# VH-VL binders against Arf guanine nucleotide exchange factor sec74 (sec74), part 34

Target 1, 130 residues: Arf guanine nucleotide exchange factor sec74 (sec74), of Schizosaccharomyces pombe (q10491r548to677)
Amino acid sequence: KVFKLGILIQNEKVRKDRLLSNREVGVILTSSQLMFFKNVYWISGLLDQLEDFKRSHSFSPCYFSPHLTSLSADYIIPLSDLVAYGDGSRIENELYSFSVKQKNQRTHVFSVTNVDELNDWLVKINFVST
Key: E = the ipSAE of ESMFold2; O = the ipSAE of ESMFold2 at other seeds; V2 = 0.75 times the mean of E and O plus 0.25 times the DockQ between their complexes.

## First folded at step 25 (VH-VL; framework fv_praluzatamab)

Design cc3 (from aa5 with heavy chain S101E; at its last look DockQ between E and O 0.73; V2 from the best seeds 0.00; counts 0 for: pae O 3.0 > 2)
Fold by ESMFold2, look of step 25:
Structure cc3 (fold): chain C 130 residues (1-130), chain A 121 residues (1-121), chain B 112 residues (1-112)
Amino acid sequence: as target 1 above (130 residues)
Amino acid sequence: QITLKESGPTLVKPTQTLTLTCTFSGFSLSRSGVGVGWIRQPPGKALEWLANIYWNDDKHYSPSLKSRLTITKDTSKNQVVLTITNVDPVDTATYYCAKDEYRYQDTFDIWGQGTLVTVSS
Amino acid sequence: DIVMTQSPLSLPVTPGEPASISCRSSQSLLHFNDYNYLYWYLQKPGQSPQLLIYLGSDRASGVPDRFSGSGSGTDFTLKISRVEAEDVGVYYCMQATHWPYTFGQGTKLEIK
């Protein structure tokens, strides 16, 4: 089951709240894991499918093409191995950041441009990780 | 100006507990991503990482010493405390504390001067 | 634990000559964000370690440009283009991609 999907900015190099290097990554939150995709082109297609589903006002499940279970993620973090949290900080006063701590790995830091999207990610990750 | 300073005993007997305090200034453990680590160096030997503690009380310990190590912090006093129980002469070393911050790739960028602890048998 | 292996362990150098120190890790240090959390420190005689290079290749503030770092994955190199007398000491690599953090054995650079 997919709880959320979207595109995040991955913070690569940050100094004194300036984002010196970054990239976009596609992210899918399932009931058991976060899945990461370096090629974001197809994620935008999935977002369009989700938007079309919302316009139809259907109460049936949204079916994606291709099916999400057939996709190969570039990186996967099991929810049992992670904790996500925000810190209220902003990069260059425009990006909202949050952290994903992974067991035995250096913490990942991501940003979004919309505070509601930030809060939605954190709420959903915390909901399914408990 | 960021500074860290280690304090504690210079001589400890085997089986006792060694308590070291890192007092720092110029940064705070209240800020997201900030932490302090402990590293030791036996005389004439290589650096060895011991433990880290972060702003949110997240802690990491060297697996080989984990059962003997405890790291704690007092954010209001700008202090981090490391204890190592049941010390042995092999624990004789200079002990350093250093700043670590994962958000800014600042890992051990500023170190204290170090304090030599001798464990006499 | 990730083992960090430095070579050479002892490096006598004539002032003005270049120097090169190798650091190999037992596992890749490449994080998903495509950075290697590999650090180089210099410990001058009687002093605390000081940071020279972060993220494998980036020079820390105030470090002379004769120091450079390179490499990715498991193989990393610190180079000094022209060694000066003040460069003597022990050089350590350290990885911070994985827990626990681990240091190399050190490379003692000394003037011939």
Scores: ipSAE 0.563, ipTM 0.839, lowest interface PAE 1.7, mean pLDDT 87
Fold by ESMFold2 at other seeds, look of step 25:
Structure cc3 (fold): chain C 130 residues (1-130), chain A 121 residues (1-121), chain B 112 residues (1-112)
Amino acid sequence: as target 1 above (130 residues)
Amino acid sequence: QITLKESGPTLVKPTQTLTLTCTFSGFSLSRSGVGVGWIRQPPGKALEWLANIYWNDDKHYSPSLKSRLTITKDTSKNQVVLTITNVDPVDTATYYCAKDEYRYQDTFDIWGQGTLVTVSS
Amino acid sequence: DIVMTQSPLSLPVTPGEPASISCRSSQSLLHFNDYNYLYWYLQKPGQSPQLLIYLGSDRASGVPDRFSGSGSGTDFTLKISRVEAEDVGVYYCMQATHWPYTFGQGTKLEIK
């Protein structure tokens, strides 16, 4: 049900200021929605659990603690309401940005530090939204 | 230097289609995050937002006018076109185009001079 | 649609005195990114609107520091610390957090 989870950098430039807003947000992509979390501490724990599961070479499903269905997101965008696309630009400190368009609200802008991670987010979001 | 200029007819008859062109310079719709919007102002009245279009052809329309509005762009000509069908005397207004930019959080920072359109028999 | 309500609608001011204009939105303008997409424009007589304040409190280029914006969520204020004759015109607030973009009704600032 989870297609990707990770930590994104939520930043949007101010008009004449090159200061980046480097607030980290936790993001979970499910089959139906993007879920956003302002407190990223527990996301780091989930990422560690996922990495441990991968190293175990288990064929069984990965079970998260806490259970993903018990999580309360700070913001949710249904996949039916969004499109993700790359901005084609680099930001300071080798940040790579992409946008998440939402039909009734101003577009969200997120960044990652790795172009491969950028492409993975874009591919997965657009794939599961079809 | 960024400039925008509206052009089109100054007099249009009821039921006709009004076509307005925004021609701009100093920026391009090929750049991510860039857009152009249309705003109108009836004589002596407040500003009213009509429509926006962005570099990626994303479009937004005023819900009350959506069935009558069409916004398009020609990136190579630095032009944005607004079409309003079935005009009525209530559509008499000065029409402005203005620059919008998501990435720098600039919304309508530069406006055209405006063009007055009168809808009359 | 988000309704933007300005107060007062007419504001006669003596030159050199302060002025304050209120703008209230029917819903919060605070985006998930913690910005309020609230803008202030001045339309001088016979001119196109010009941007004064963006994001609720940030002054646009070339705007004197006697202009300041404040507020968050639903309540916003534009202040002019010392009104000058060139400040005459109609002030509009506009929100861009939600589609559709919506303007306030305008506040006409006049010299007494």
Scores: ipSAE 0.369, ipTM 0.788, lowest interface PAE 3.0, mean pLDDT 85
ESMFold2 (binder alone), look of step 25: mean pLDDT 93; pTM 0.954

Design cc4 (from aa5 with light chain N36T; at its last look DockQ between E and O 0.59; V2 from the best seeds 0.00; counts 0 for: pae O 7.8 > 2)
Fold by ESMFold2 at other seeds, look of step 25:
Structure cc4 (fold): chain C 130 residues (1-130), chain A 121 residues (1-121), chain B 112 residues (1-112)
Amino acid sequence: as target 1 above (130 residues)
Amino acid sequence: QITLKESGPTLVKPTQTLTLTCTFSGFSLSRSGVGVGWIRQPPGKALEWLANIYWNDDKHYSPSLKSRLTITKDTSKNQVVLTITNVDPVDTATYYCAKDSYRYQDTFDIWGQGTLVTVSS
Amino acid sequence: DIVMTQSPLSLPVTPGEPASISCRSSQSLLHFNDYTYLYWYLQKPGQSPQLLIYLGSDRASGVPDRFSGSGSGTDFTLKISRVEAEDVGVYYCMQATHWPYTFGQGTKLEIK
């Protein structure tokens, strides 16, 4: 079961004397985990499929092509091991960020270009993680 | 220009509580991803990390010392406070505070001058 | 806790010669975001530590280009291509990939 999917920007400063462009990462929130995908091309296709499904007013379940269980995530964080929280502040280039804290790891920081999308991620992650 | 300065007692007796204040300028804990850490160094010994606190009040403690450590902040005063309870002569060290910004990948990029605390009866 | 092991612990050098300091971690320092949070600090006599190298290989602002960091995973090296008298002090590696942050035991570099 998928609660949300999208493309986030992982905010990283690569060099101390200059900021390099951050990488996009694909993210799928399921009932048990956050799944991360370093190559985002096919996630854009899944987003298009989801939008087409919503516009169709179908009463049947949304089926993705390819099937979500056939996808190989680059990284997985179980929901039992994380806390997600918003920063409340806008960062330098008008991005909106939130943090995902994982036990025994550094905090991960992600951002989006839309504050409503930020809040939707936080609400859904925290809803599913309880 | 970013600066940090440690302050507190120079002599403390065993079993007492040690309270150290880091006062900083040139940055604010209201900025996302910014934090302050405490590191100590016993005379002639290696550096030892103690605790970090971040803008959002996220806190991390050295597991071996966690039961004795408390870290707090006052963002409006640009201060971070570290408290160590039930001190022992092994806690004799120079105590540093340092800036941390894990969003920008630089950790402990600017350090205070340090303050020597001696624990002795 | 991740143990950081430095070698050598004492490094007498002749000015103008190269120097190399090893740092080995008990676990991989590679984060899932592909960064390696490995840092090198220099503590000159009577001073607080100063950052030399961050993210394994990047020089901090104002650090001479004779300093370079390399390595990945669990094995890291700080190199000084030509040691100068002002390079004396204690060098520490530190990892920040995992909590708690941990330092190596230090390498004392001194002019012989």
Scores: ipSAE 0.024, ipTM 0.680, lowest interface PAE 7.8, mean pLDDT 82
Fold by ESMFold2, look of step 25:
Structure cc4 (fold): chain C 130 residues (1-130), chain A 121 residues (1-121), chain B 112 residues (1-112)
Amino acid sequence: as target 1 above (130 residues)
Amino acid sequence: QITLKESGPTLVKPTQTLTLTCTFSGFSLSRSGVGVGWIRQPPGKALEWLANIYWNDDKHYSPSLKSRLTITKDTSKNQVVLTITNVDPVDTATYYCAKDSYRYQDTFDIWGQGTLVTVSS
Amino acid sequence: DIVMTQSPLSLPVTPGEPASISCRSSQSLLHFNDYTYLYWYLQKPGQSPQLLIYLGSDRASGVPDRFSGSGSGTDFTLKISRVEAEDVGVYYCMQATHWPYTFGQGTKLEIK
């Protein structure tokens, strides 16, 4: 039911292509929702567990702590209420960004530090939402 | 140096279609997050937002006027066009275009000089 | 639509004295991204509006530090610590958190 998890940068305070301030948010993509977590330390822990598992070359399943079923998001956007698209912009510190359009609210921007990660987010969000 | 300038007729008759062009320099609508908006001000009255258009052709209209408004852009010419159909004397106003951006959070940071349009028979 | 209500609508001020303008929104202007898209503009007589304050409290380029914006949620204030003759005009607040963007009615600041 989880298609992707990660940490995104909300960098909507940008002037003259320079990032003035940003905030990291944890994000989990499910079959029907984007779930947002303002306190990223536990998402970072999940990502570290996944990365450690991949580097171990183990054929055994990865066990997460905490269990994914215990998650409580700070904000949830149903995929039916949003469209995500790449905006092609590149900011200081090699950030790659995409825009999220919501009903009735101002469009806002998220970033990652890796273009492959950007494209993977876009493909998965748009795939699941179709 | 960023500049915007409104152009179009100064006098229009009721029921006609008003077409206004915003020509700008110093920025481009090919850049992500950048847009242009239109705002009007009837003589002696407050500012009223009309419409915005962004680099990716995303458009937003004032709900009370949306059936009469059309906003378009020509990125290669650095132009944005606002069309208002079936004008009426209440549409008499100074019309401004102004720069917007999702990315820079500076909304309507640079305005054109404005153009007064009078709707009268 | 979010209604933006300014007070006072007319503000006569003695040069050198402080001035304060209030703007209240019918709904919170706080976005999920924690920014508040509240803007202040000054329209001097016979001129186009000019941006003074963006994101509630940030001064636009070239704006003197005697102008300051504050507030959150639904209640916002523009302050001028020492009014100068060049500050006369109509001040507007505007919100851009929600579509449609909406302006306040304006506050006319005059030297008395």
Scores: ipSAE 0.388, ipTM 0.790, lowest interface PAE 2.6, mean pLDDT 84
ESMFold2 (binder alone), look of step 25: mean pLDDT 93; pTM 0.956

Design cc5 (from aa5 with light chain H98Q; at its last look DockQ between E and O 0.65; V2 from the best seeds 0.00; counts 0 for: pae O 4.3 > 2)
Fold by ESMFold2 at other seeds, look of step 25:
Structure cc5 (fold): chain C 130 residues (1-130), chain A 121 residues (1-121), chain B 112 residues (1-112)
Amino acid sequence: as target 1 above (130 residues)
Amino acid sequence: QITLKESGPTLVKPTQTLTLTCTFSGFSLSRSGVGVGWIRQPPGKALEWLANIYWNDDKHYSPSLKSRLTITKDTSKNQVVLTITNVDPVDTATYYCAKDSYRYQDTFDIWGQGTLVTVSS
Amino acid sequence: DIVMTQSPLSLPVTPGEPASISCRSSQSLLHFNDYNYLYWYLQKPGQSPQLLIYLGSDRASGVPDRFSGSGSGTDFTLKISRVEAEDVGVYYCMQATQWPYTFGQGTKLEIK
């Protein structure tokens, strides 16, 4: 039971002009957790499969390869342990950011290139985590 | 220039409540990703982290002291206040406040001068 | 809690000679962003601590090149290539990967 999947930008600065990390991260929001993938190839493949399914206009169920329940995430945050919030979007390089606060861990900061996508992530994460 | 300064009593009796104020300048807790932490050091001993508070009022406490600690902020006054209830002679230490920042990843980059608090008798 | 263990606890050194301080954590300090939230501080006699190294290996502003940090995961080292008299004091490592933040016991560097 996947509520959203996509690619987020992990963009953290050490100083104003130096980036700590600047990479894409695959993210899957399920009914119970956020799953993170450093190798975005799998998420890109899932997004392509979903687009192909939509074009087919089929009544058949959409099956992902690999099956979503068999995916091995690099990092998992249970929804019971998190809060997501926007603390002001960053409009540097056309990026909009939000924070994911995890219990007892440093806050994670992620960005997207579209404000509607930002809001959709926030709404869905907080909706599912209630 | 960023500065922090601790203030509070220098002598406190056991069972009393210790209240420490960190007054800072050169930065604001209205800025995203900024925080202030409290660290103490008993005479001749190692540093011990106590608590942090951030611009969004997110708070973290040392688990061993959590029931006795309260951290608050007044953003308009550039102040952070730490309260330690039911103090004991083992709480005798120099107390420091220091700037913290998630966004720049340089944690406790600037410290106050510290204030020695003695709990005795 | 992540336990930080420093070695040695006392380090007498002759000026001009190198020094090395070890810090080990009971759990990996590697964050999902591939950085280790490991910090080194120096507390000179009678002074507040000052940040030397952040994120395991990055020197803080104004810190001389003779200081370097290395390591990843659970094993970290601070090196001073040529100790100077002004380097005396107590060195602490600290982790900030997860709450609570925890310090090592300190390593007292002193001139022989």
Scores: ipSAE 0.242, ipTM 0.745, lowest interface PAE 4.3, mean pLDDT 83
Fold by ESMFold2, look of step 25:
Structure cc5 (fold): chain C 130 residues (1-130), chain A 121 residues (1-121), chain B 112 residues (1-112)
Amino acid sequence: as target 1 above (130 residues)
Amino acid sequence: QITLKESGPTLVKPTQTLTLTCTFSGFSLSRSGVGVGWIRQPPGKALEWLANIYWNDDKHYSPSLKSRLTITKDTSKNQVVLTITNVDPVDTATYYCAKDSYRYQDTFDIWGQGTLVTVSS
Amino acid sequence: DIVMTQSPLSLPVTPGEPASISCRSSQSLLHFNDYNYLYWYLQKPGQSPQLLIYLGSDRASGVPDRFSGSGSGTDFTLKISRVEAEDVGVYYCMQATQWPYTFGQGTKLEIK
């Protein structure tokens, strides 16, 4: 089951709270893992499909094209291997960051432009991780 | 600016516990992603990472020494303490503490001057 | 554990000439963010180590531009375009992509 999907800013290079290099990554939170996609264009299509589904108020299940189970992620973090946390820090006054600590790996840092979106990611990750 | 300084005994006997204190200024362990690490260097030999501790009390230890190492912090005193139990002459080294900020990618960007600890009977 | 292997272990250089030090890792250091957490340190005689290069290729603050780092994945190189007397010391590579952090054996750079 998909609990959240969206596009995050991946912090590639940060110095003194300045984001010197970044990229967008597509992210899907399932019941068991975070899935990451470097090509974000099809994720935006999935987001559009979800918005269209919400506006339609259909009783039928939301169908994604392509099907989420057939997708090949560029990177996967099992929820059993991660801890996600926010730290209240901001990058460049406009970005809210949170960290994903993966077992035995260097911590991943992601940003969003909206604090409500940040909190929604953290709440949903923590919900499905327990 | 940012400084770190190691303190502790210069001579310990085998089987004793070695306690080292890193006292730092110019930064705080209250900041997210910031930590302090310990690295040692036996005379004439390579650097060896020992342990890290972070602002949220997250800790990492060298697997080969994990059973003998304990790292703790006192944020209000700007101190980090490393203990090594049951020391042996192989533990003779210069011990360094260094600042780590994995979020900002300047891992071990500032080092203390080091303190030589000799383990001998 | 990721094993870091440096070569050469000893590097005599004539002042003004270039120098090159290799560092190889037993596993890829490439993080999902497409950066390699590969660091270069210089330990001058009688001093503590100092950071020269972070993320494989970025110079730390105050480091002269004659120092450059390159490479990705498992093969990394530190280059000094013109060696000066103050560059004498032991150079270490270190990886911080995975725990535990691991150092190379060191490369002792000496002036002939």
Scores: ipSAE 0.458, ipTM 0.816, lowest interface PAE 2.5, mean pLDDT 86
ESMFold2 (binder alone), look of step 25: mean pLDDT 93; pTM 0.956

Design cc6 (from aa5 with heavy chain K66E; at its last read DockQ between E and O 0.94; V2 from the best seeds 0.00; counts 0 for: pae E 2.1 > 2)
Fold by ESMFold2, fold request of step 26:
Structure cc6 (fold): chain C 130 residues (1-130), chain A 121 residues (1-121), chain B 112 residues (1-112)
Amino acid sequence: as target 1 above (130 residues)
Amino acid sequence: QITLKESGPTLVKPTQTLTLTCTFSGFSLSRSGVGVGWIRQPPGKALEWLANIYWNDDKHYSPSLESRLTITKDTSKNQVVLTITNVDPVDTATYYCAKDSYRYQDTFDIWGQGTLVTVSS
Amino acid sequence: DIVMTQSPLSLPVTPGEPASISCRSSQSLLHFNDYNYLYWYLQKPGQSPQLLIYLGSDRASGVPDRFSGSGSGTDFTLKISRVEAEDVGVYYCMQATHWPYTFGQGTKLEIK
């Protein structure tokens, strides 16, 4: 089951609270994994399908193409291996950042432009991880 | 203007507990993304990482020494303390503390001068 | 634990000539954010280590232009374009992509 999907900004290099390099990554939160996709085209297509489904007002279930559980992620973090947290800091006074601490790995840092989206990611990741 | 300095005993007997203090200035562990690590170097040997502690009290230990190491901090005193239990002559080394500017990807950018600890009966 | 293997372990050089030190890791140091957390340090005789290169290729503040780092994944190189007498000491690579942090065994650079 998919709990959230979207596109995050991955912070690559930060100096004096300036984001010197970054990239977009597609992210899918499932019941057991956080899945990352370097090619965000997949996620954009899924988001479009979801919006089209909402506008169609169909009583039928929303079907995704391709099948979400068969997607091949570029990177996977099992929910048992991670903790997500925010520390209230901002980058360039415009980006809201949170961290995903992974077992035995250097921490991943992500940003979004909207604080509600930040909070939704944190709440859902921590809810599903428990 | 950032400095770190190691302090503790220079001679310790086997089985004793070694306590080392890193006192630093020019930065604080109250700031996000900052940590302090301990590294040792036996005479004539390579550097060996021991432990790190961060502003949020996250701690990491060398797996081979984890059962003997304890790292703690006192943010108000600008101090980090490393304890090594049940020392042996193999623990004879120069011990360094170093700043980990984790947020800025400058791991161990500033080191203390080091303190030589000799473990001998 | 990630094993860091340096070569050569001993590097006698003539002043003014280039030098090259290799560091290999037992696993990729490439983080998902596409950076390699690979560091080079110089320990001059009787001194504490000093940071030369961070993130595989970025020169630390105050480090001369003759030092450069390159490589990605498992193979990394530190180059000194023209060795000077002050460059004598032991060079260490270290990785911080994975816990625990691990150092190479060191490369002792000497003037011959």
Scores: ipSAE 0.534, ipTM 0.832, lowest interface PAE 1.7, mean pLDDT 87
Fold by ESMFold2 at other seeds, fold request of step 26:
Structure cc6 (fold): chain C 130 residues (1-130), chain A 121 residues (1-121), chain B 112 residues (1-112)
Amino acid sequence: as target 1 above (130 residues)
Amino acid sequence: QITLKESGPTLVKPTQTLTLTCTFSGFSLSRSGVGVGWIRQPPGKALEWLANIYWNDDKHYSPSLESRLTITKDTSKNQVVLTITNVDPVDTATYYCAKDSYRYQDTFDIWGQGTLVTVSS
Amino acid sequence: DIVMTQSPLSLPVTPGEPASISCRSSQSLLHFNDYNYLYWYLQKPGQSPQLLIYLGSDRASGVPDRFSGSGSGTDFTLKISRVEAEDVGVYYCMQATHWPYTFGQGTKLEIK
């Protein structure tokens, strides 16, 4: 089961609160893992399908093409291996950042442009991972 | 100017507890993304990482020493304290504390001068 | 734990000539963010270590441009284009991609 999907900005290099290197990454939160995709095309397509479904006002279940279970992630973090947290920091006064601490790995840092989206990611990741 | 200074005993007997204090200035552990680490160097040997502590009280220990190490901080005093229990002559080393500018990817960018601790009967 | 292996362990150099130090890790240091958390330090005789290179290739503030770092994954190199007498000391690589942090065994650079 998918709890959230979207596109995040991955912070790669930060100096004096400026984001010097970054990229977009597709992210899917499932019941057991956080899945990352360097090619965001598939996630963008899934988001478009979800928007079309919501606008249709259909009683039918939302079906994705391709099926979510057929996706191949570039990187996977099991929920047993992670904790997500925010520290209230901003980057360039435009981006809201949060961290995903992974067992035995250097922390991953992500940003979004919307504080509500930030809080939704944090709440859902921590809810599913408890 | 950022400085760190190690203090503590220079001679400790086997089985005792060694307590080392890192006192620093020019930065604060109240700032997000900042930490302090401890590294030791036995005479004539390589550097060995011991432990890190960060502004949010996140802590990491060397696995081989984890049962003997405790790292704590006092942000108001600009101090980090490392405690090593049940010391042995193999713990004889120069002990350094160093700043970890984690947010800026500058790990151990500034070091203290070090303090030699000898463990001997 | 990730093992960091340096070569050579002893490096006698004629002043004015180039020097090269290799550092190899037992696992890739490439983080998902495409950076290698690989660091080079110089410990001059009787002194504390000082940071030379961070993120594999970036020079720390105040480090002369005759020092350069390169490499990715498991193989990294520190180069000194023209060795000076003040460059004498022990060079260490360290990785911070994985916990625990681990150092190489050191390369002692000496004037011959």
Scores: ipSAE 0.574, ipTM 0.849, lowest interface PAE 1.6, mean pLDDT 88
ESMFold2, look of step 25: ipSAE 0.517; ipTM 0.831
ESMFold2 (binder alone), look of step 25: mean pLDDT 93; pTM 0.955
ESMFold2 at other seeds, look of step 25: ipSAE 0.470; ipTM 0.817
ESMFold2, fold request of step 26: ipSAE 0.494, 0.486; ipTM 0.836, 0.833
ESMFold2 (binder alone), fold request of step 26: mean pLDDT 93, 93, 93; pTM 0.954, 0.953, 0.953
ESMFold2 at other seeds, fold request of step 26: ipSAE 0.454, 0.468; ipTM 0.818, 0.826
ESMFold2, last read: ipSAE 0.511, 0.503, 0.483; ipTM 0.834, 0.833, 0.824
ESMFold2 (binder alone), last read: mean pLDDT 93, 93, 93; pTM 0.953, 0.953, 0.953
ESMFold2 at other seeds, last read: ipSAE 0.429, 0.524, 0.475; ipTM 0.816, 0.838, 0.826

